# Ledger of designs, part 32: VHH binders against q9vpf9

Target 1, 373 residues: q9vpf9
Amino acid sequence: MSMSIDSNKLLLRKGDMKLDNYPTCAVEALTRLETLIASRNKQNMVMQIISEFIFLERTPKDGDVRKSQALPISQMNLFQEFQLIIALIEYFSRPGRDATRNAIFLSLFGSHLTPQRSKLLSRLISTAVSGSVAPLLSSAGTWMQQVGCKTPLSLEVAQNIVSDFISYSRKTPEQLKQLPMVGPHFAANFMVAVADLYLNEQRSPTLNPPPDALLDTITEWMMENPTLCQASQQPLVLPAGAIAMPFTTPLAGLLRWVVLAPLVSNRSAYSNLHLSLLRALQQLVSSGESTALPSQDLMQIVKSLQSYCARLAESKTDPQADAAYQKCMERFAQAVQIALSSNCITNQIQLLCLLESLPPHKLMKIVIEAHKK
Short names: E, the ipSAE of ESMFold2; O, the ipSAE of OpenDDE; V2, 0.75 times the mean of E and O plus 0.25 times the DockQ between their complexes.

## First folded at step 11 (VHH; framework vhh_nb_b201)

Design w2 (at its last look DockQ between E and O 0.32; V2 from the best seeds 0.52)
Fold by ESMFold2, look of step 11:
Structure w2 (fold): chain B 373 residues (1-373), chain A 122 residues (1-122)
Amino acid sequence: as target 1 above (373 residues)
Amino acid sequence: QVQLQESGGGLVQAGGSLRLSCAASGFTFSHYAMGWYRQAPGKEREFVATITSGGSTYYADSVKGRFTISRDNAKNTVYLQMNSLKPEDTAVYYCAASPDFEWLLYGEFDYWGQGTQVTVSS
């Protein structure tokens, strides 16, 4: 049977979507997305292009349980996942297009992903950490701020970094140690997320300390990078008309670590971390920033101390004689005093009243009385 | 083709409760931010509530503590539970949708329903 010119084009078009066209079709899709996202029109088409040509997802067919309401089905094999990761690293490493790259990163990864896309995101970020790929880590930092550092997806990414670089090895790899210099915004946001995973009774009924290697790494980051907690305060590079989501520094979560640590650990790293946090609080921008130590975050520390003191009462132990409790309160009082002096606390009157509910501590009592007037 | 259909509006006494629903089709619902806006006669459309793909919720100050936005991804439906209703809540309520990244970047919605009337009597 004879083919026409149109039949030859049809056969060629059928070949365009074969496996050997990947990842070329994903790279071409990324280029098209730049124009479509900029026009801010037909955004359902943007989502379809991402699904079909970048992540190789299909919509469920009539033979599946459901069609239009079901999640897309991933058809990527392991080789294609590797190809996509390499293509994305290359795409995000191109110079001079930070706002565009950040918008593309957000369009690919948003605030909620299929399990397959979440796995790809975690592998991509871990690869970027291992390769010290600064532009991609910058986009990941922007992404984490825009979706929120403590959202389930951000916590999943942080947990996977811990698993890839800490939990598998007792010694911290050089690439993770370098993260504050390579991607300071991402490192700061990672600290917000990982601080939420440990020594946090909202996440676990027990006060689970961070792995020793993670604590040592975070402490070293803070000592060697004095401005790291301020990295999130840098203006985001986003497209015209976009707005930055509220930034969060890691100060509140790390303060919870150092204040609560005496209840579960005697590691000297917490003392070094505490000193670094006090210096960071003293250097915080005083005007226009009140999110560094929101009073609600400090109230959660009080609740954990109250729970500990209730357990002491059950054991007939006086909190004022308990060495661990006294060390917790000394660290807490020092931080609260500096934060009040630096104007870093929101709703301070409510916080001061709640602090009075704790068993007395000499320094904290002085701090409370000095600031009630 | 994106479609949004509101339901559940009506007349209710002050202090009462009402539950609005919005059925969505034509997109992968779990990847979209969903929202509610309202427009009283002679006024501009105003923000009421948003729920992101990840489940984060945002409320206008005027409704915080009284209204609750929620979503059911299995039914492709977003809800607005309105409690302690006041006459000032009287408006046409609109369902809105955008891809999650669009809302994360711009705080705006691309797609809108036709609206459902809520009337709160004294």
Scores: ipSAE 0.545, ipTM 0.800, lowest interface PAE 1.8, mean pLDDT 84
Fold by OpenDDE, look of step 11:
Structure w2 (fold): chain B 373 residues (1-373), chain A 122 residues (1-122)
Amino acid sequence: as target 1 above (373 residues)
Amino acid sequence: QVQLQESGGGLVQAGGSLRLSCAASGFTFSHYAMGWYRQAPGKEREFVATITSGGSTYYADSVKGRFTISRDNAKNTVYLQMNSLKPEDTAVYYCAASPDFEWLLYGEFDYWGQGTQVTVSS
C-alpha cells in the first residue's frame, strides 16, 4: 500500500500545525523535525517550528530566524514548561535512530540558548537523571561534547545537577550513583564540567573544594569504573556531514582536584580518587590515545602550586617542610610519571620546564630527569 | 547583507606570527559559528579552525597547537592567532560563518569572506 508522496508533503506545511493543543503540538512538531532535520535547506523552517510550536516563542513572521537579533520571547508558563519536559522525555524514550535524536536535541538547544531554554534544558537533564532516561542522557552527552563541556551552558547544567542531587539531598540519590551505567558518555562529560567548577583558580581566586557528597560520588564512580573517563572518547553519532567536536576527558580536571586537595582538605576520598586516576591513566596507555591530558591543564596545576609556594615564601616557610606541598607534589609526580610514560601529554618539554620551576621534590625530580632525555 | 571582511594578512618569516581578523556584519554574530579556511595555490580549500557560538573550538591537525581561534561578540569579530608559521601555511585565508546549529549538524559554512593573503617566507 504505497502511502502516497502527497501525504508527506502535507505534513511539512507549517500551516497545518495548530497551537491550540499544547503539548500535543510540540510532540507533533518533534515528529515533523525528524524529516526536516536531514535537509540543510530547511534549517530555517526547522528553527521556526521549534520556536513556534515547541517553545511557544514569538518569531518574526517575515524573516530568517537564524538572522534575528532579538532573542525570542517565550510565552510558555511554568506548567507548559513542565509539560514540555515530560513530552520530551517521552519522545526521546521512543524507539528511533540515535543520529536523529541527537540532531533533534542539538536543534532544540544548540550552543546558544535563551535564558528560558537554558533553564529548561537543565531541568530536562535533571529529570532525565532522576528517571534514568538513557536515550535522553545519551543525547545530552553528545550535546555537551558538541557545545563544549566547559562552556557556561555545560557548567550550568552541571551546577544544576549538583544542586538537585547533592545540595538538596541528604543522601546522594541512587539515580545519580547509577548515572555512569545509565549514561556513561554524559557521566564522563558531566565529570569534565563539574571538575572545572571546583579547585580551579581560573574560576575563583580561592581554591574551592567540591561538596563532600559530590567528591564521594565522583570517587565512587572512578573506583567502580576506571574506564569511565574513556566514555568521552566514544565516537559521536551525528548526522552525515556533521563535525564531531573534540572530546575532553575528565582526567585533567580530576587530577587537579587530587593534586591541589592537600592545600584545602585532608579527606581520604581524594586519596582514593587519586589511586583511581592513576589506574585510569595506566589503562589509557594501552589505548594509544595521546590526547588524554592536555599540557595546558597540567600547567594550570603548576601555576596553582607556584602561587602557593609564593605564599609560603611570604610567610618564610620552606616548601620542603610544608606537608601539604609535599603531598601535592607526590600525587602530581606519580600522575605525570604515568602520563609521560604513556606519551599522553602534549608539549612535554614545556611541561617539564615548568615543573622544574617548582621547589624541588624528590620524586618529581626523578620524573623530570627521566624524561628530559 | 551578510559581510565578512578579513584583515591582518601579509608577509612573515618562518617562525613568525600573524593575527588575522574577520569583521562580520549583517547577521546576529553571537548565534553563529565562525571559522577559518585556507587555500594554497593549486590546492583545495582546507579547514583551519572553527569556534562555535558557545566558544568551543576545533582545529585542523596541521595547525593544532600553533593557531588559536577566538571571538569578540561585542565587536562582531573572529580572530586567528597564528604562531610558529611555516612556509606550508602560505595561503589565502578565508573567514566563514554559519548559524551555530548548521555548523554543528552539517559541518558547512554558509557565508565566506573574500580572503586575505598570508605568505610565509622561508
Scores: ipSAE 0.626, ipTM 0.845, lowest interface PAE 0.8, mean pLDDT 90
ESMFold2 (binder alone), look of step 11: mean pLDDT 88; pTM 0.894

Design w3 (at its last look DockQ between E and O 0.53; V2 from the best seeds 0.00; counts 0 for: pae E 2.8 > 2)
Fold by ESMFold2, look of step 11:
Structure w3 (fold): chain B 373 residues (1-373), chain A 122 residues (1-122)
Amino acid sequence: as target 1 above (373 residues)
Amino acid sequence: QVQLQESGGGLVQAGGSLRLSCAASGFTFSHYAMGWYRQAPGKEREFVATITSGGSTYYADSVKGRFTISRDNAKNTVYLQMNSLKPEDTAVYYCAASPDFQYLLYGEFDYWGQGTQVTVSS
């Protein structure tokens, strides 16, 4: 059979189709994955297809199986990275496949990525925020819940959103302001992640406040979207037989911000955020259960206050005379009282014991006495 | 293909400690969730601990606070530090692995090691 020279050269290159047909081969791969993931017994094929046809990776060869530490090598150029982002936006925007879409998102990204894949994930999500791409943001929200909002990859994604929309802008872009309406589950999980990044001595030796624009943005989200902290309580859309990981609310982390803020900041936004958090705590309603407000997180607030008071003692300063400490304790007492009354705290006996260890505060003393034995 | 090899089992006095290791090969370790299960004589295999590729950990109630799962992605190894051991902890301990996305969706492990015996006396 006689073919043109161009047809023969195309046939020769089809042995290496991913380079000649990109991003079309990635879209074809995504379709193939839908079937393979549903069958639940082709995991090695899923991993290979994702690596070879979507991320264009090649595995280096080594002789010793016990010492195999080889990471996939990316062969994507910058144009192919852009093409993939667009193809994924288009794929995740198609109607009617929420459970499959979420399973595909998890298979592409998981909880740990090569550096190249993590950069692509962050760019994909930032692009979806800029474009108000609700279906993709819904998948990203599901992804953050399943992998954990405070895991290194989730924190990296959150940091990159802060960089893209806060650090390089005079004013918060309208698309970021609208994120709670477009992707409420993702917005709630993003708040969990950024709350962990700032004013948190578990992550930094010093209490580093959030950027002013980030604080203002989150404060506005909470004021304008009073049910935002409940967004993760909605059932996840996942394939049959799948298990939803426990959801997390941003309440404990944002409470840490507003309670510890007087130690490092005079910003009035923390007062508005505090009021919004008290309202969210009051709105928690459960039929026989409460939203878990982890007492471990509240105990970390106590530890930070203890550390501050130890420094006051070294300088011979009375905590009752320290305006910052008194304001921290006022906010903390108000939140603890509401949380206990709303049944939002687990293991409250241990928390009350730790609260007694802090220098006395009038309101906190009342709260402790009201809830002891 | 995928291979999992446990080590570090043995005989230990009650109240003692052991550290189990599981060497993994045949897959990109950093993309896999890893877990430990155990099976006592005459009983079904039961969950002990899981660590996702992102580092999230989960424990059975019976071991929480006493056991710690960890991973070293550079060495393709998962560990189980077992402290305050009780006679009830006596079992064969199995290392398990699954692609992270499969675990994140279904909580299931597809690959299993041969197991290592842990015996807690007296």
Scores: ipSAE 0.414, ipTM 0.745, lowest interface PAE 2.8, mean pLDDT 84
Fold by OpenDDE, look of step 11:
Structure w3 (fold): chain B 373 residues (1-373), chain A 122 residues (1-122)
Amino acid sequence: as target 1 above (373 residues)
Amino acid sequence: QVQLQESGGGLVQAGGSLRLSCAASGFTFSHYAMGWYRQAPGKEREFVATITSGGSTYYADSVKGRFTISRDNAKNTVYLQMNSLKPEDTAVYYCAASPDFQYLLYGEFDYWGQGTQVTVSS
């Protein structure tokens, strides 16, 4: 009984870890973190170990990592970065508790990262996608939810995936196609991020459509698995006492895609995606989730349409005669009808009022009148 | 020593606005998640808003759309803009801080300010 306490004390001494053997020291550090992370009182030590032994960052000698205003500079070279990625893939592939893995992942990658850590994270996740490393992707999905799917870091990760698997590939790799099966939570959160990147006037003054291959991939995902959007609603496996951050569904962002698509594209994939979204919305009715479509996101769509109509007016074009606008409104009205019927929209009255501000559309008018009662 | 000092509280009429500030010292502010809590008399302390080191914001449902949390890392200060104040918003407002990863893991704050009184009159 006495030997077990001494072995635990030996594991906690920073002095026993030798920096001379990378990445072995990183792996050892990860193992030690498993024990330390469970203790709320050892957070500083956790951060120090991560910084020093995993990322090889120079920590100011004066011991209080908390007082250093300067982002630590990692001394890792490219080879060491590669070694770390491999080591992490291996580590996360080991049998273990999901809560522990998620805790380790969140400890390694917070919401504020150095440029080097951020890049490494993106590469790590890309590698995990390529290798279909389910446990790591699960942790990444959890991470995205905790930090926020629309944050710069999440968007960077998403952009990197798009770059690696869509932009540089002639054909969408099978590994990306299988992502919903391998890591459904990550896939869903990835969809939130990518949806935010395109056809979004908050990000770009122009409505930039997604790459064709990306659109096709997302459409295929949604067609094959209409419940994929619900994967973001799964309870997070976090340490005891942890608070899960609110989930975000990809529904609103993807709806924005399909509703605004007629303004920039006539690809049939958007019609298929729209159909899949309607199905997904119908399924949510059964789950009782009232927050699947934030009103703010829908209001953004309305604003985009308002802007478009203003441009039509400048060109003396009647929105009633504009085929693109009519198609936008048709898709939008169908989705809003289902969403309102399912009570999954927040602040419904405000949305309805805003919808009334748009040039009249027959179906939308019916929808508005049906729900203003 | 970690210090959080709230300011900006006071008496305001219903429908009015206040801006709370919390000046932080004794830690690397840019690496910390910051939050606001409030406690009304006879009630438990409740979450109001939080902002991560990465700038992600979360709000209680009761204040969503009315309150905005922001941070200035250069000033080591977190703000709470409170608009459309209601009598129900009357409480002592507390600033809170936690290392970013700790907040992401546990959702708890380690450091607390002394609080500032906000009173909304009808």
Scores: ipSAE 0.680, ipTM 0.868, lowest interface PAE 0.7, mean pLDDT 90
ESMFold2 (binder alone), look of step 11: mean pLDDT 85; pTM 0.867

Design w4 (at its last look DockQ between E and O 0.65; V2 from the best seeds 0.00; counts 0 for: pae E 2.8 > 2)
Fold by ESMFold2, look of step 11:
Structure w4 (fold): chain B 373 residues (1-373), chain A 122 residues (1-122)
Amino acid sequence: as target 1 above (373 residues)
Amino acid sequence: QVQLQESGGGLVQAGGSLRLSCAASGFTFSHYAMGWYRQAPGKEREFVATITSGGSTYYADSVKGRFTISRDNAKNTVYLQMNSLKPEDTAVYYCAASPDMQWLLYGEFDYWGQGTQVTVSS
């Protein structure tokens, strides 16, 4: 017999996990992670198990990478990537506590991902959308909020959904149309991210409108789901001691779309979206900690309008005579009036002063005067 | 060795501004959450602000709207811009660092700086 201490242990150990048992070793690793994540002292072990047995990564040797800080090297083939996607769908669909699923998702896909993990994340989420996998989409929504909906990784996920379901599809799939019903928190966070990708001079030197099918889909979501923009206000379900990052509403980014759209588009869908946004602003319940339209987001709209007016000055065009500018300002004034009346704006005096810097508009002037007191 | 060095503290009039810096070394800065804490005389250390490796920020209620945390990964430096300062902001300010998941899952930072004094006069 061997040593008696060793003979009493029948449990799988890190060294006993076999790569040739894929995806079984990943499924077993996920189960072990549930207990290990509860321990603050085992975070390095958690990261090693995820890297080695779930994503099949190895630590680079000196000969593999020259003069750089090396990322882990993926050893997964395409079939193993598919197997992992299916195993994760099954894992997140099992009965269990939301706090545990959310902690596991955050540990797998945190704020910093290798390119291989980022690709797998996007494929996993797109698969969950196609399959209407509500528990996984709930965890993905929590993940987007925790890492930030406008961070590069979240924007990459949002862009990949647009590619998968809008750009490379002739007809918007029913599963995407139903996303607000299946995963409302994820849908709201997706709208925050995708709103940041288009008609946004912080992201692109030009005002690039969203694809028509995306605009139509978002407009339909907003019209059919009046409370969708508030879906992220519900408390996150996380383990005790975890930090819940603040939610972000899609209202500010979508408002930027409808206010700036007349500069680049005459599609009537923006009028329908604008009406839906005004209704959403009217419905907001203001609390001391909830801000739907931070003044910084509205200042971004002002800066884009200022840039457009500078171009009008170069062509010696009066903004009062420019139909596009007048339409932008009409929509902006209507939204600002409602947001102020609904108590949705922080630092309102700062915003009102900045709005006065724009070329005069009749309705906006009335709104500013009504709220300077 | 992990090292965090704060700078930029000093004396300022109420309503004024200061910008704190924290230079970091001994770890891959772009993979870590960075934070600021403060400790006033006779009080316990309290959270001020965090910025994750991905750039998401989180603030204590007492400083929201007045303080801004930011990071420069090229310089391995985190900043705290403090505006509209009040006498109650007087404290020693500490820089902190941890992997994102340590802070998000447990509310804790692994590494701490030596601190820099900020004094706000009436």
Scores: ipSAE 0.431, ipTM 0.764, lowest interface PAE 2.8, mean pLDDT 84
Fold by OpenDDE, look of step 11:
Structure w4 (fold): chain B 373 residues (1-373), chain A 122 residues (1-122)
Amino acid sequence: as target 1 above (373 residues)
Amino acid sequence: QVQLQESGGGLVQAGGSLRLSCAASGFTFSHYAMGWYRQAPGKEREFVATITSGGSTYYADSVKGRFTISRDNAKNTVYLQMNSLKPEDTAVYYCAASPDMQWLLYGEFDYWGQGTQVTVSS
């Protein structure tokens, strides 16, 4: 009984860790964190250990790291960064509790990261995708949900994946194609992020379509697994007392893609994606989830269409005669019909009112009238 | 010393709007999650909204769609825009702060303001 208390005390002394052997000291640090992270009162120590022994950052010796004004500067060189990535992959591949892994991941990569840590995170996740490292991707999915799928950090991660697997590859690597199977939660959250990057007038004044290979990949994912969007709804495995952040489904963002696509592209992949989305929406009806499609996201689509119609008006073009607008509205009306029938849209009345502001479309009119009480 | 100072509270009619502010000092604001709690007379303190250091927001169901939490890191200030106020929203509103990870992992705040009174009349 006495030996167990002494071993726990030894584990808690920051002074016993030697910086002389990287990445061994990082691995040791991670192991120590497993015990410390369970204690709410040890958070400062956790942060210190992470900064000093994992990321080789200069931390104030005698202070609360949490109160430090300056972002610590890491002294890691590129080789050490690589070593850390490998060490982390190995660490997360070890048998362990999901809650602990997720807690450690979140502790390593919080909501606010130094540029160096954020880059390292992106590289780590890309490496995990390349290696199909399921436990790490699971933690990454959890992380993405906790920090937010549409936050700059999440978008950076997503962009990096797109860059590594789509932009620099002649063919989409098999590892990315398998991502929904290897890490469904991460895949779903990744889709939320990438959906936000493209065909989004909030990010760019122009409707920028996704790369063809990305579109094809996402379309394939959705066709093969219509329930993939539900993977984001899985309960998070977090430490006791943790607050799970709300989940975001990729449905709204992808719907924006398919609805607005006729304005910029005639690729058949969008039609396939649309069909898959309709199927996914139909399946949600059975799950009773009322928040699958935030009204705000749908309102964004309406605003984009309003803007387009305004441009048509300037050119003295009748929206009724515009094939692109008609196709947009058709896709949109079909999706809204299913979504309204499933009660998965928030603030339905406001959405309906906004939809009425658009130039009339036969199908949309039917949908609006059917649901306007 | 960590300080959180709430302002913007007052009397408002039902259906009206208020904007609360909380000025923070004594810590690296950009690294902290900020939150709002409220306590009505005779009731327990309840969660209202949180914004992480990364800008992610979380709301209580009772205020979802009506309240918006935001932050200005340059001003070390967190805001709570309250729209469509109801008599049930009457409470002392407290600003809270915690290192981002503290809140994400344990759902608790380390620091609290003194509170500001919000009264919604029928």
Scores: ipSAE 0.688, ipTM 0.876, lowest interface PAE 0.8, mean pLDDT 90
ESMFold2 (binder alone), look of step 11: mean pLDDT 88; pTM 0.887

